# VH-VL binders against Adapter SH3BGRL (SH3BGRL), part 26

Target 1, 113 residues: Adapter SH3BGRL (SH3BGRL), of Homo sapiens (Human) (o75368)
Amino acid sequence: VIRVYIASSSGSTAIKKKQQDVLGFLEANKIGFEEKDIAANEENRKWMRENVPENSRPATGYPLPPQIFNESQYRGDYDAFFEARENNAVYAFLGLTAPPGSKEAEVQAKQQA
Below, E stands for the ipSAE of ESMFold2; O stands for the ipSAE of OpenDDE; V2 stands for 0.75 times the mean of E and O plus 0.25 times the DockQ between their complexes.

## First folded at step 18 (VH-VL; framework fv_diridavumab)

Design v01 (from u03 with heavy chain L55F; at its last look DockQ between E and O 0.79; V2 from the best seeds 0.00; counts 0 for: pae E 5.2 > 2)
Fold by ESMFold2, look of step 18:
Structure v01 (fold): chain C 113 residues (1-113), chain A 119 residues (1-119), chain B 111 residues (1-111)
Amino acid sequence: as target 1 above (113 residues)
Amino acid sequence: EVQLVESGAEVKKPGSSVKVSCKASGGPFSNYAIHWVRQAPGQGPEWMGIIMPIFGITKYAPKFQGRVTITADDFAGTVYMELSSLRSEDTAMYYCAKDSSGWYEFDYWGKGTTVTVSS
Amino acid sequence: QSVLTQPPSVSAAPGQKVTISCSGSSSNIGDDYVHWYQQLPGTAPKLLIYDNNRRPSGIPDRFSGSKSGTSATLGITGLQTGDEANYYCGTWDRSLSGYEVFGGGTKLTVL
């Protein structure tokens, strides 16, 4: 299952919008997911820190939500999600198979032809 | 480079409260966790609590739960710590500290301010 | 009493090596990262080692850290008189819904 680490009480408008963009996409595409709230749960925040790869952490500060996992496998942050969506590769980014009839499936089918 | 400056030293009576400010300069402090840590004479540091404004997180050490309140004024670039029901054992140096990772790595400490509780 | 136990003092001559221990439990050092702080006389503490063994920028490699089980160790080689200070370990403790704990400190004298 897709797990999205979020901060439900964030004071940042940018973080709130990025979180909603990710969650909204998953809901609209009927992709099952779990929210892991780091503001209400210290263990979720600890887990996120331990499992975001070293090379995906900022040079200063802390990794900012949303952070996206497939089960325990790190998939990326908002920028990685956005890039995947721009390239019609969100299902691949999530480690999932694109459904028939999606833009991603059509791009994949044309590449195989 | 962020700098932290605590408000001036205070002398208080038992049973009163104190509010110490910590002004951040040199960058937006909402990108950091800010902690309050005190150190009684001849003793090690004692963590009081954290505020992470960007995540809306405030958490207090069990010893101070119910007596401490940490707040932030993002426009003033200032974090406040208020400790109520003061006792003589609250006499200590009080520090605000920056924690860039959010994992209690206090990578910059203010110079500290003394609070003396005497009767 | 401090949750983390450190020896009250250690001493060594300039140029020598010293180690400072920090003993905890499975609820803190056993499961979490240990940080070390240096406090020179009359100053605020300064981060010396974080995440068990990592050095912040500007900290020379003669300072090192390690962790084994529920104990952590700060190592200092090439001792200088400027290293005279109190040294504190700190870590997250899972008990009581989680909080940061510190050792009582170790006073290093360079004789």
Scores: ipSAE 0.155, ipTM 0.716, lowest interface PAE 5.2, mean pLDDT 86
Fold by OpenDDE, look of step 18:
Structure v01 (fold): chain C 113 residues (1-113), chain A 119 residues (1-119), chain B 111 residues (1-111)
Amino acid sequence: as target 1 above (113 residues)
Amino acid sequence: EVQLVESGAEVKKPGSSVKVSCKASGGPFSNYAIHWVRQAPGQGPEWMGIIMPIFGITKYAPKFQGRVTITADDFAGTVYMELSSLRSEDTAMYYCAKDSSGWYEFDYWGKGTTVTVSS
Amino acid sequence: QSVLTQPPSVSAAPGQKVTISCSGSSSNIGDDYVHWYQQLPGTAPKLLIYDNNRRPSGIPDRFSGSKSGTSATLGITGLQTGDEANYYCGTWDRSLSGYEVFGGGTKLTVL
């Protein structure tokens, strides 16, 4: 299951938009996911803090939501998601198999041919 | 290097409120967490609460819940701690501290604000 | 009194090694990272060790930290007169919806 760590009460318009973009994409593509609110749940915040890889953390400060995981495997932040989307590689980014007939599946098939 | 500049010493009467400010040099706090920690004379540090403005997160220690209010002005790059219903036991050095790594370690400290509560 | 228990004082001669213990429970040290702070007289606390055994930049390697079970230990080798200070352990306690807790502090005297 895809887990998206978010801050529901974020004071940042940018963060809110980024969160909505990720969640909206997942919903639109019927990709199952769980929202993990780090603002409302201390355990979620702790888990995110512990499980975002050190080399993926900012030089200073906290990793900014959204932070995306597949189960316990870190997949990336919004920038990584955005890049994946622009390259039609979101399923690969999420660690999922692209569904048949999808643009991503077609690209993969061509590359393997 | 981050510097935290706190407001000046306060002398208050019991029952009154005190509001201490903490300003970070270099601009707004962005995605950092600011903690408030106090230390009574001859005692160890006591954690009061945390604010993470960008996350909209504010949390208080159980002991101070309902009596402490932590706020932030990102434009001013300043965090405030207001403690109400002051009592003599609130006499302490009040520190703001910055959590820069996301692991709740306090790697930057203000110089502290002395708050004295006396009748 | 304090959630974390430290010896009130330790002492040693210059060049010697000292250890400062910090005892907690499964709800704090047993479940989260331990940090250590040094507080010189008349100054704010300074981060000395974080995440059980990591040193911030500028902290010499004669300072070390370890954690086992519900206890943590700060080690100081090559003791210097400038090390005379109060030392505090701190960690997150998950009880009561979570809050940061500190030890009562240990006064290190360099003889």
Scores: ipSAE 0.150, ipTM 0.756, lowest interface PAE 1.9, mean pLDDT 92
ESMFold2 (binder alone), look of step 18: mean pLDDT 88; pTM 0.907

Design v02 (from u03 with light chain N53K; at its last look DockQ between E and O 0.94; V2 from the best seeds 0.81)
Fold by ESMFold2, look of step 18:
Structure v02 (fold): chain C 113 residues (1-113), chain A 119 residues (1-119), chain B 111 residues (1-111)
Amino acid sequence: as target 1 above (113 residues)
Amino acid sequence: EVQLVESGAEVKKPGSSVKVSCKASGGPFSNYAIHWVRQAPGQGPEWMGIIMPILGITKYAPKFQGRVTITADDFAGTVYMELSSLRSEDTAMYYCAKDSSGWYEFDYWGKGTTVTVSS
Amino acid sequence: QSVLTQPPSVSAAPGQKVTISCSGSSSNIGDDYVHWYQQLPGTAPKLLIYDNKRRPSGIPDRFSGSKSGTSATLGITGLQTGDEANYYCGTWDRSLSGYEVFGGGTKLTVL
């Protein structure tokens, strides 16, 4: 299952919009997911800090939500999600198999042909 | 590199309040936390609370819940700590500290400011 | 009363090794990262060791940390007179809805 780490109480309009963009896309495409709120549960914040790979952390400070995992496997942040969506590669980005008949499966079939 | 400067020393009477500022001269607080930690003479540090302005997170130590308020002005890069109902045992050095990991790792401490509570 | 227990003092000669202990419980050291801070006389604390054993840049490898069970240890080898300071351990405690706790400190005297 896809897990998206978010801060429900963020005072940043940019972060709130990025979080909603990710969650809204997953909902619209019926991709199962869980929200992990790092503001409501400090253990979620600790877990996120422990599990974002060192080479994916910013040079200074902590990584900002949203942070996207498939179970415990790190998939990326908003920028990585945005890139995957623009390239019709969101299922691959999430570590999921694109459903037969999906836009992503169709795009991949065209690229192979 | 971010520098932290606390406001100047204060002498207060029991029962009053104190508000200490912590100014970050190097930039905004977008992806690190600010903590308040105090240290009475000859004692170990004592954590008072955390603020993570960009995430909208504020939390206080149980001992100070109801007496402490931490706020931030992200544009000015300034954090405030207000401690009310002062007692003589609140006499201490008060520090603001930077936590770049977001999980209680105080990688930079301000110089500190003295608050003395005496009658 | 400190939640984390440290010996009040320790001493050794220049060039020797010293160990400073920090004893806690399953709700803190047993389940979370331990950090160590050095406080030279008249100065603010400085981060010395984080995440049990990692060193910030600029901290020499003669400073080391370890953790076992509910106890943590700061090791200092090749002692120098400039190492005279108070040393504090700190960690997160899950009790009372979670908060940060520190030891009462250990005063290191070099000869």
Scores: ipSAE 0.702, ipTM 0.878, lowest interface PAE 1.2, mean pLDDT 90
Fold by OpenDDE, look of step 18:
Structure v02 (fold): chain C 113 residues (1-113), chain A 119 residues (1-119), chain B 111 residues (1-111)
Amino acid sequence: as target 1 above (113 residues)
Amino acid sequence: EVQLVESGAEVKKPGSSVKVSCKASGGPFSNYAIHWVRQAPGQGPEWMGIIMPILGITKYAPKFQGRVTITADDFAGTVYMELSSLRSEDTAMYYCAKDSSGWYEFDYWGKGTTVTVSS
Amino acid sequence: QSVLTQPPSVSAAPGQKVTISCSGSSSNIGDDYVHWYQQLPGTAPKLLIYDNKRRPSGIPDRFSGSKSGTSATLGITGLQTGDEANYYCGTWDRSLSGYEVFGGGTKLTVL
């Protein structure tokens, strides 16, 4: 299952929008996901801190939500998600198989041909 | 390197309140956590609370719950700690400390603010 | 009194090795990362070790940390006069909805 680490209490408009973009995408595409609130639960925050790879952490400060995982595998932050979305590669980004008939599946089929 | 500049020493009467400020050099705290830690004379550090401004997270130590308020002004790059109902045992050095990882390793400290509570 | 227990003092001659213990419980050291702080006289504490054994930039490898079970240990080799300070361990305690706890501190004297 996809896990999205978010901060429900964030006062940052930017962070709120990014969180909603990710969650909205998952909902719209009927991709199962679980929200992990790092603001309401220290265990979630601890886990995120431990499992965001060091080379994916910002140069300064702590990683900002949303942070996206497939199970325990780190997939990326919002920028990575956004890039994947722009390239019709979100399912690959999430570590999922693109559904038949999707734009992403079509692109993959062409590349393999 | 981040520098934390704290407000000046305070002398307060019992029952009053004190508000200490902590200003980060370079501007807003961004994705940093700021902690308040106090240290009474001859004693070890005592954690008071944390604020992660951008995430809207604030948490207090149980001992100070209801008596301490930690706030942030991101535009001013300043975090505040207000302690009310002061008593003599609140006499201590009050430090703000930066936590870059968000999990309680304090990698930068202010020089501290001395708060003296006496009749 | 302190949630974490440290020896009140340790001492050794220059060049020697010292260890400082920090004892806790399953609700703190047993389940979370231990950090160590050095406090020189008249100064604020300074992060010495984080995440049990990691050294911040600028901290020499003479300083080391380890954790086992519900206890942590700070090691200092090649003891120098400038190492004379108070040392504190700290960690997250999950009890009471969670809060950061410190040891009572250890005064290191260089003989």
Scores: ipSAE 0.821, ipTM 0.928, lowest interface PAE 0.5, mean pLDDT 95
ESMFold2 (binder alone), look of step 18: mean pLDDT 88; pTM 0.907

Design v03 (from u03 with light chain S97R; at its last read DockQ between E and O 0.90; V2 from the best seeds 0.85)
Fold by OpenDDE, fold request of step 22:
Structure v03 (fold): chain C 113 residues (1-113), chain A 119 residues (1-119), chain B 111 residues (1-111)
Amino acid sequence: as target 1 above (113 residues)
Amino acid sequence: EVQLVESGAEVKKPGSSVKVSCKASGGPFSNYAIHWVRQAPGQGPEWMGIIMPILGITKYAPKFQGRVTITADDFAGTVYMELSSLRSEDTAMYYCAKDSSGWYEFDYWGKGTTVTVSS
Amino acid sequence: QSVLTQPPSVSAAPGQKVTISCSGSSSNIGDDYVHWYQQLPGTAPKLLIYDNNRRPSGIPDRFSGSKSGTSATLGITGLQTGDEANYYCGTWDRSLRGYEVFGGGTKLTVL
């Protein structure tokens, strides 16, 4: 299951939009996910802090939501998600198998041929 | 280097309130947390609360719950701590501390604000 | 009174090694990273060690930290007169919905 760490109480329009963009994508593609609210539950925030790899942390400050995991495996932040989406590689980004008939699946099939 | 500038010393009567400010010299707090930690004379630090402005998160220590209010002014790049119903035991140095980790790592401290509560 | 327990004082001569212990429980040190702070007389605390054993920029390698179980230790080698200060350990305690706790502090005297 994909886990998306979010802050429901954020007053940042940018953060809210990024969160909605990720969640909306998952919903639209019927990808199962769990929301982990770091604002509602401090332990979610603790977990996120502990499990976002150091090399993936921003140069300054703490990692901002959304932060995306596949189970316990860190997948990336919004920028990583966005890049994956632009490159039709979101399923790979999420650590999931692209569904048959998808553009991503077609590309993968060609590469294996 | 980030500098935290705190407001000046305060002398208060019991029962009154005090509001201390903390301003980052480098601009807005962005994705940093600000903590308030006080230290009574001859005692160790005591955590009071945290604010993560960009996330809209504020949390207080149980001891101060209901008596402390931490707020942020994003435009002014200033965080405030207000402590009400002051008692003599509240006499302490009050520090704001910057936390870049977002998890109780106080990597930069203000110089502190002395609050004296005396009748 | 403090949630974390530290020896009230330690002393050593210049050049020697000292260790400062910090004892907690499974709800705090056993559960989260420990940080150490140095407070020189008349100054604000300064971060010495974070995440159990990491040093911030500018902190010399004479300072070290370790954690095992529900206890943490600050080590100072090559003791200098300028190291005379109070040292505090801190960590997050999950009890009471979570809050930061500190040790009572250890006064280090350089003889």
Scores: ipSAE 0.906, ipTM 0.953, lowest interface PAE 0.4, mean pLDDT 96
Fold by ESMFold2, last read:
Structure v03 (fold): chain C 113 residues (1-113), chain A 119 residues (1-119), chain B 111 residues (1-111)
Amino acid sequence: as target 1 above (113 residues)
Amino acid sequence: EVQLVESGAEVKKPGSSVKVSCKASGGPFSNYAIHWVRQAPGQGPEWMGIIMPILGITKYAPKFQGRVTITADDFAGTVYMELSSLRSEDTAMYYCAKDSSGWYEFDYWGKGTTVTVSS
Amino acid sequence: QSVLTQPPSVSAAPGQKVTISCSGSSSNIGDDYVHWYQQLPGTAPKLLIYDNNRRPSGIPDRFSGSKSGTSATLGITGLQTGDEANYYCGTWDRSLRGYEVFGGGTKLTVL
């Protein structure tokens, strides 16, 4: 199960848009996911901070939502998601198999041929 | 490095309120938290609450729930702590502290400001 | 009484070693990071040790931290007169929906 750590209370337009972009993509593609709200539950904030890999943390300050996991395995932040989507590689980025007939499945088939 | 400057010392009467400001250097807030911590004479620190401005997160210590309000003015780069219904036991040094980790690690403390509550 | 218990004072001669204990519970030290703060006379506290045993930049390696079970220990070797200060442990406590707690402090005297 895909888990997306978000802050529901953020007043940052940039953070809100990034969270909406990730969640909207998952919903539109019928990918099952759980939202983990770090504003509503401090244990979620503790977990996110403990499980974002050290080499994926900013040089200063705390990592910003959204943060994307498959179960407990870190997949990346918004920038990683955005790059995966531009390359039609979001299912691979999430650690999932692309559905038959999807753009990603078509791109993968061409690259392997 | 973000520097923090609390507002000046205050003398208050029991039953009143105090609002202390904490100005952070460097303009609008970034991905760090600000905490309020007080220290009565001869005592250890006592955590009062946290604000994470860009995430819109605010939380208060159980002891101060209902008496403390922490707010931020992002444009001014300033955090405020208001403590109401003051008692003599609230006489203390009040600090704002920066937490870059986002999880209760106070890596920079302001110089502190004294709030004295007496009749 | 503080949620975290520290000895009120510790003393030792210059060049010696001391340890300062911090006792808590399973809801705090047992399940979260412990940080240590140094407060020199007349100054604000300063982060000395974070995440149980890590040193911020500028803190010499004669300061160390450790944690076992529900207790934490600050170690200071090669004592100097400039180390005379109050030392506080701090950690997050899961009870009451979560909050930060500190010890009452330990006054270190270097004689």
Scores: ipSAE 0.757, ipTM 0.895, lowest interface PAE 0.9, mean pLDDT 91
ESMFold2, look of step 18: ipSAE 0.729; ipTM 0.888
ESMFold2 (binder alone), look of step 18: mean pLDDT 88; pTM 0.906
OpenDDE, look of step 18: ipSAE 0.877; ipTM 0.942
ESMFold2, look of step 19: ipSAE 0.717; ipTM 0.887
ESMFold2 (binder alone), look of step 19: mean pLDDT 88; pTM 0.907
OpenDDE, look of step 19: ipSAE 0.882; ipTM 0.944
ESMFold2, look of step 20: ipSAE 0.252; ipTM 0.753
ESMFold2 (binder alone), look of step 20: mean pLDDT 88; pTM 0.908
OpenDDE, look of step 20: ipSAE 0.871; ipTM 0.940
ESMFold2, fold request of step 22: ipSAE 0.723, 0.710, 0.740; ipTM 0.879, 0.872, 0.888
ESMFold2 (binder alone), fold request of step 22: mean pLDDT 88, 88, 89; pTM 0.909, 0.909, 0.911
OpenDDE, fold request of step 22: ipSAE 0.889, 0.905; ipTM 0.945, 0.952
ESMFold2, last read: ipSAE 0.725, 0.737; ipTM 0.885, 0.885
ESMFold2 (binder alone), last read: mean pLDDT 89, 88, 89; pTM 0.911, 0.907, 0.912
OpenDDE, last read: ipSAE 0.899, 0.906, 0.902; ipTM 0.951, 0.953, 0.952

Design v04 (from u03 with light chain D31Y; at its last fold request DockQ between E and O 0.91; V2 from the best seeds 0.84)
Fold by OpenDDE, fold request of step 22:
Structure v04 (fold): chain C 113 residues (1-113), chain A 119 residues (1-119), chain B 111 residues (1-111)
Amino acid sequence: as target 1 above (113 residues)
Amino acid sequence: EVQLVESGAEVKKPGSSVKVSCKASGGPFSNYAIHWVRQAPGQGPEWMGIIMPILGITKYAPKFQGRVTITADDFAGTVYMELSSLRSEDTAMYYCAKDSSGWYEFDYWGKGTTVTVSS
Amino acid sequence: QSVLTQPPSVSAAPGQKVTISCSGSSSNIGYDYVHWYQQLPGTAPKLLIYDNNRRPSGIPDRFSGSKSGTSATLGITGLQTGDEANYYCGTWDRSLSGYEVFGGGTKLTVL
């Protein structure tokens, strides 16, 4: 299942928007996900800190939500999500199989042909 | 390099409150956590609390819960620590520390603010 | 009194190696990363080792950290007079809903 680490208490409009964008996408596409609130549960924050790869961390400061995982596998941050979405590669980004009939599936099928 | 500038020394009476400020020289704290850690004379550091301004997270050590308040002014790039009901035992050096990891890694310390509580 | 236990003092001559131990429990050292801080006389603490064994930029490789079970160790080789300081271990304790704990500190004297 997709895990999205978020901070429910963030006062940052940008962060809130990014979080909602990811969650909204998952909901709209009926992709199962689990929301992990790092503000409500410090253990979630600890886990996120430990499992965001070092090479994926920002140059300065700590990784900001949303942070996206497939189970325990790190998938990326919002920028990575956004890029994947723009390239019709969100399912690949999430480590999921694109559903039949999706644009992403069609592209993949053509590449395999 | 980010420098943390703390407010000046304080002399307080028992029962009063003290508010110490910590300002980042480089601007807003952004995605850094700020911790408050105090150190009584001849003692080791004692963690008081954390604030992660951009995430809206604040947490206090159990010992200080109900007596300490940590706040942030994003515009001023300043974090505050207020300790109330001061006791002689609160006499200590009070440090703010930057945590770039977001998990209790104090990679930069202020010079500290001496708070003396005496009748 | 401190949650983490350190020897109150260690001493050695210049050029020698010293180790400073930090003992805790499964709730703290056994659960989270250990950091070490150096505090020179009259100064604020300075991050010396983080995440058990990592050195921040500017910290020489004479300083090392290790962790095993519920104990951590700071190693200092090639001891220099400038190393005379108090050293503190710190880590997050999961008890009481979680809080950072420190050792009582170890005073290193360079003979």
Scores: ipSAE 0.912, ipTM 0.955, lowest interface PAE 0.4, mean pLDDT 96
Fold by ESMFold2, fold request of step 22:
Structure v04 (fold): chain C 113 residues (1-113), chain A 119 residues (1-119), chain B 111 residues (1-111)
Amino acid sequence: as target 1 above (113 residues)
Amino acid sequence: EVQLVESGAEVKKPGSSVKVSCKASGGPFSNYAIHWVRQAPGQGPEWMGIIMPILGITKYAPKFQGRVTITADDFAGTVYMELSSLRSEDTAMYYCAKDSSGWYEFDYWGKGTTVTVSS
Amino acid sequence: QSVLTQPPSVSAAPGQKVTISCSGSSSNIGYDYVHWYQQLPGTAPKLLIYDNNRRPSGIPDRFSGSKSGTSATLGITGLQTGDEANYYCGTWDRSLSGYEVFGGGTKLTVL
């Protein structure tokens, strides 16, 4: 299952929109996911800190939500999600197989030929 | 390197409130946490609470729940701690501390400010 | 007294080794990372060891940390007079919805 770490209490317009973009995409494509709120549950923040790879953390400060995992496997942040979406590679980014007949599956099949 | 400067020392009467400020050098807050920690004479540190302004997170130690309020002014780069219903045992050095990891790693401490509660 | 228990003092001669213990419980040291802070006389605490055994830049490698079970240890080798300070352990405790706890401190005297 896809797990998206978010902060429900964030006052940042940029963070709110990034979280909405990720969750909205998952809902629109009927991809199952769980929200993990780091504001409502401090142990979610502990877990996120422990599981975002060192090389995926900012040089200063802490990683900001949204942070995207498949089970416990780190998939990326919003920028990685955005780039995957632009390249019709979101299912691959999430570690999922694109559904047959989807645009991603179609593009992947043509590129493999 | 960011510096943290607490407001000046204060002498307060029992039953009153104190509001201490902590200004970070370099302008508006980055994506780090600010903690308030106090230390009574001859004692170890005592954590009071955390604020993560970007995430809108504030949390207080159980001992201070209901007496402490931590707020931030992101534009001014300033965090405030208000402690109410003061009593003599609140006499201590009060520190603000930076936590860049976001998880209770106090990597820089201000010089501290004394709050003395006496009648 | 303090949630985390430290010896009130330790002493050793210059050049020797000392260890400072920190005892807690399964809800704190047994669950989360331990940090150590050095407080020189008249100064604010300074981060000395984080995440059990890591050193911030500028901290010499003669300072070390470890933990096992519900206890943590700060080790200092090659003692110098400048190491005289109070040393505090700190960690997050998951009880009561979570909060940071510290030891009462250990005063190191280099004699």
Scores: ipSAE 0.722, ipTM 0.883, lowest interface PAE 1.0, mean pLDDT 90
ESMFold2, look of step 18: ipSAE 0.696; ipTM 0.882
ESMFold2 (binder alone), look of step 18: mean pLDDT 88; pTM 0.908
OpenDDE, look of step 18: ipSAE 0.868; ipTM 0.941
ESMFold2, look of step 21: ipSAE 0.657; ipTM 0.866
ESMFold2 (binder alone), look of step 21: mean pLDDT 88; pTM 0.907
OpenDDE, look of step 21: ipSAE 0.873; ipTM 0.941
ESMFold2, fold request of step 22: ipSAE 0.711, 0.673; ipTM 0.885, 0.875
ESMFold2 (binder alone), fold request of step 22: mean pLDDT 88, 88, 88; pTM 0.907, 0.908, 0.906
OpenDDE, fold request of step 22: ipSAE 0.895, 0.899; ipTM 0.947, 0.949

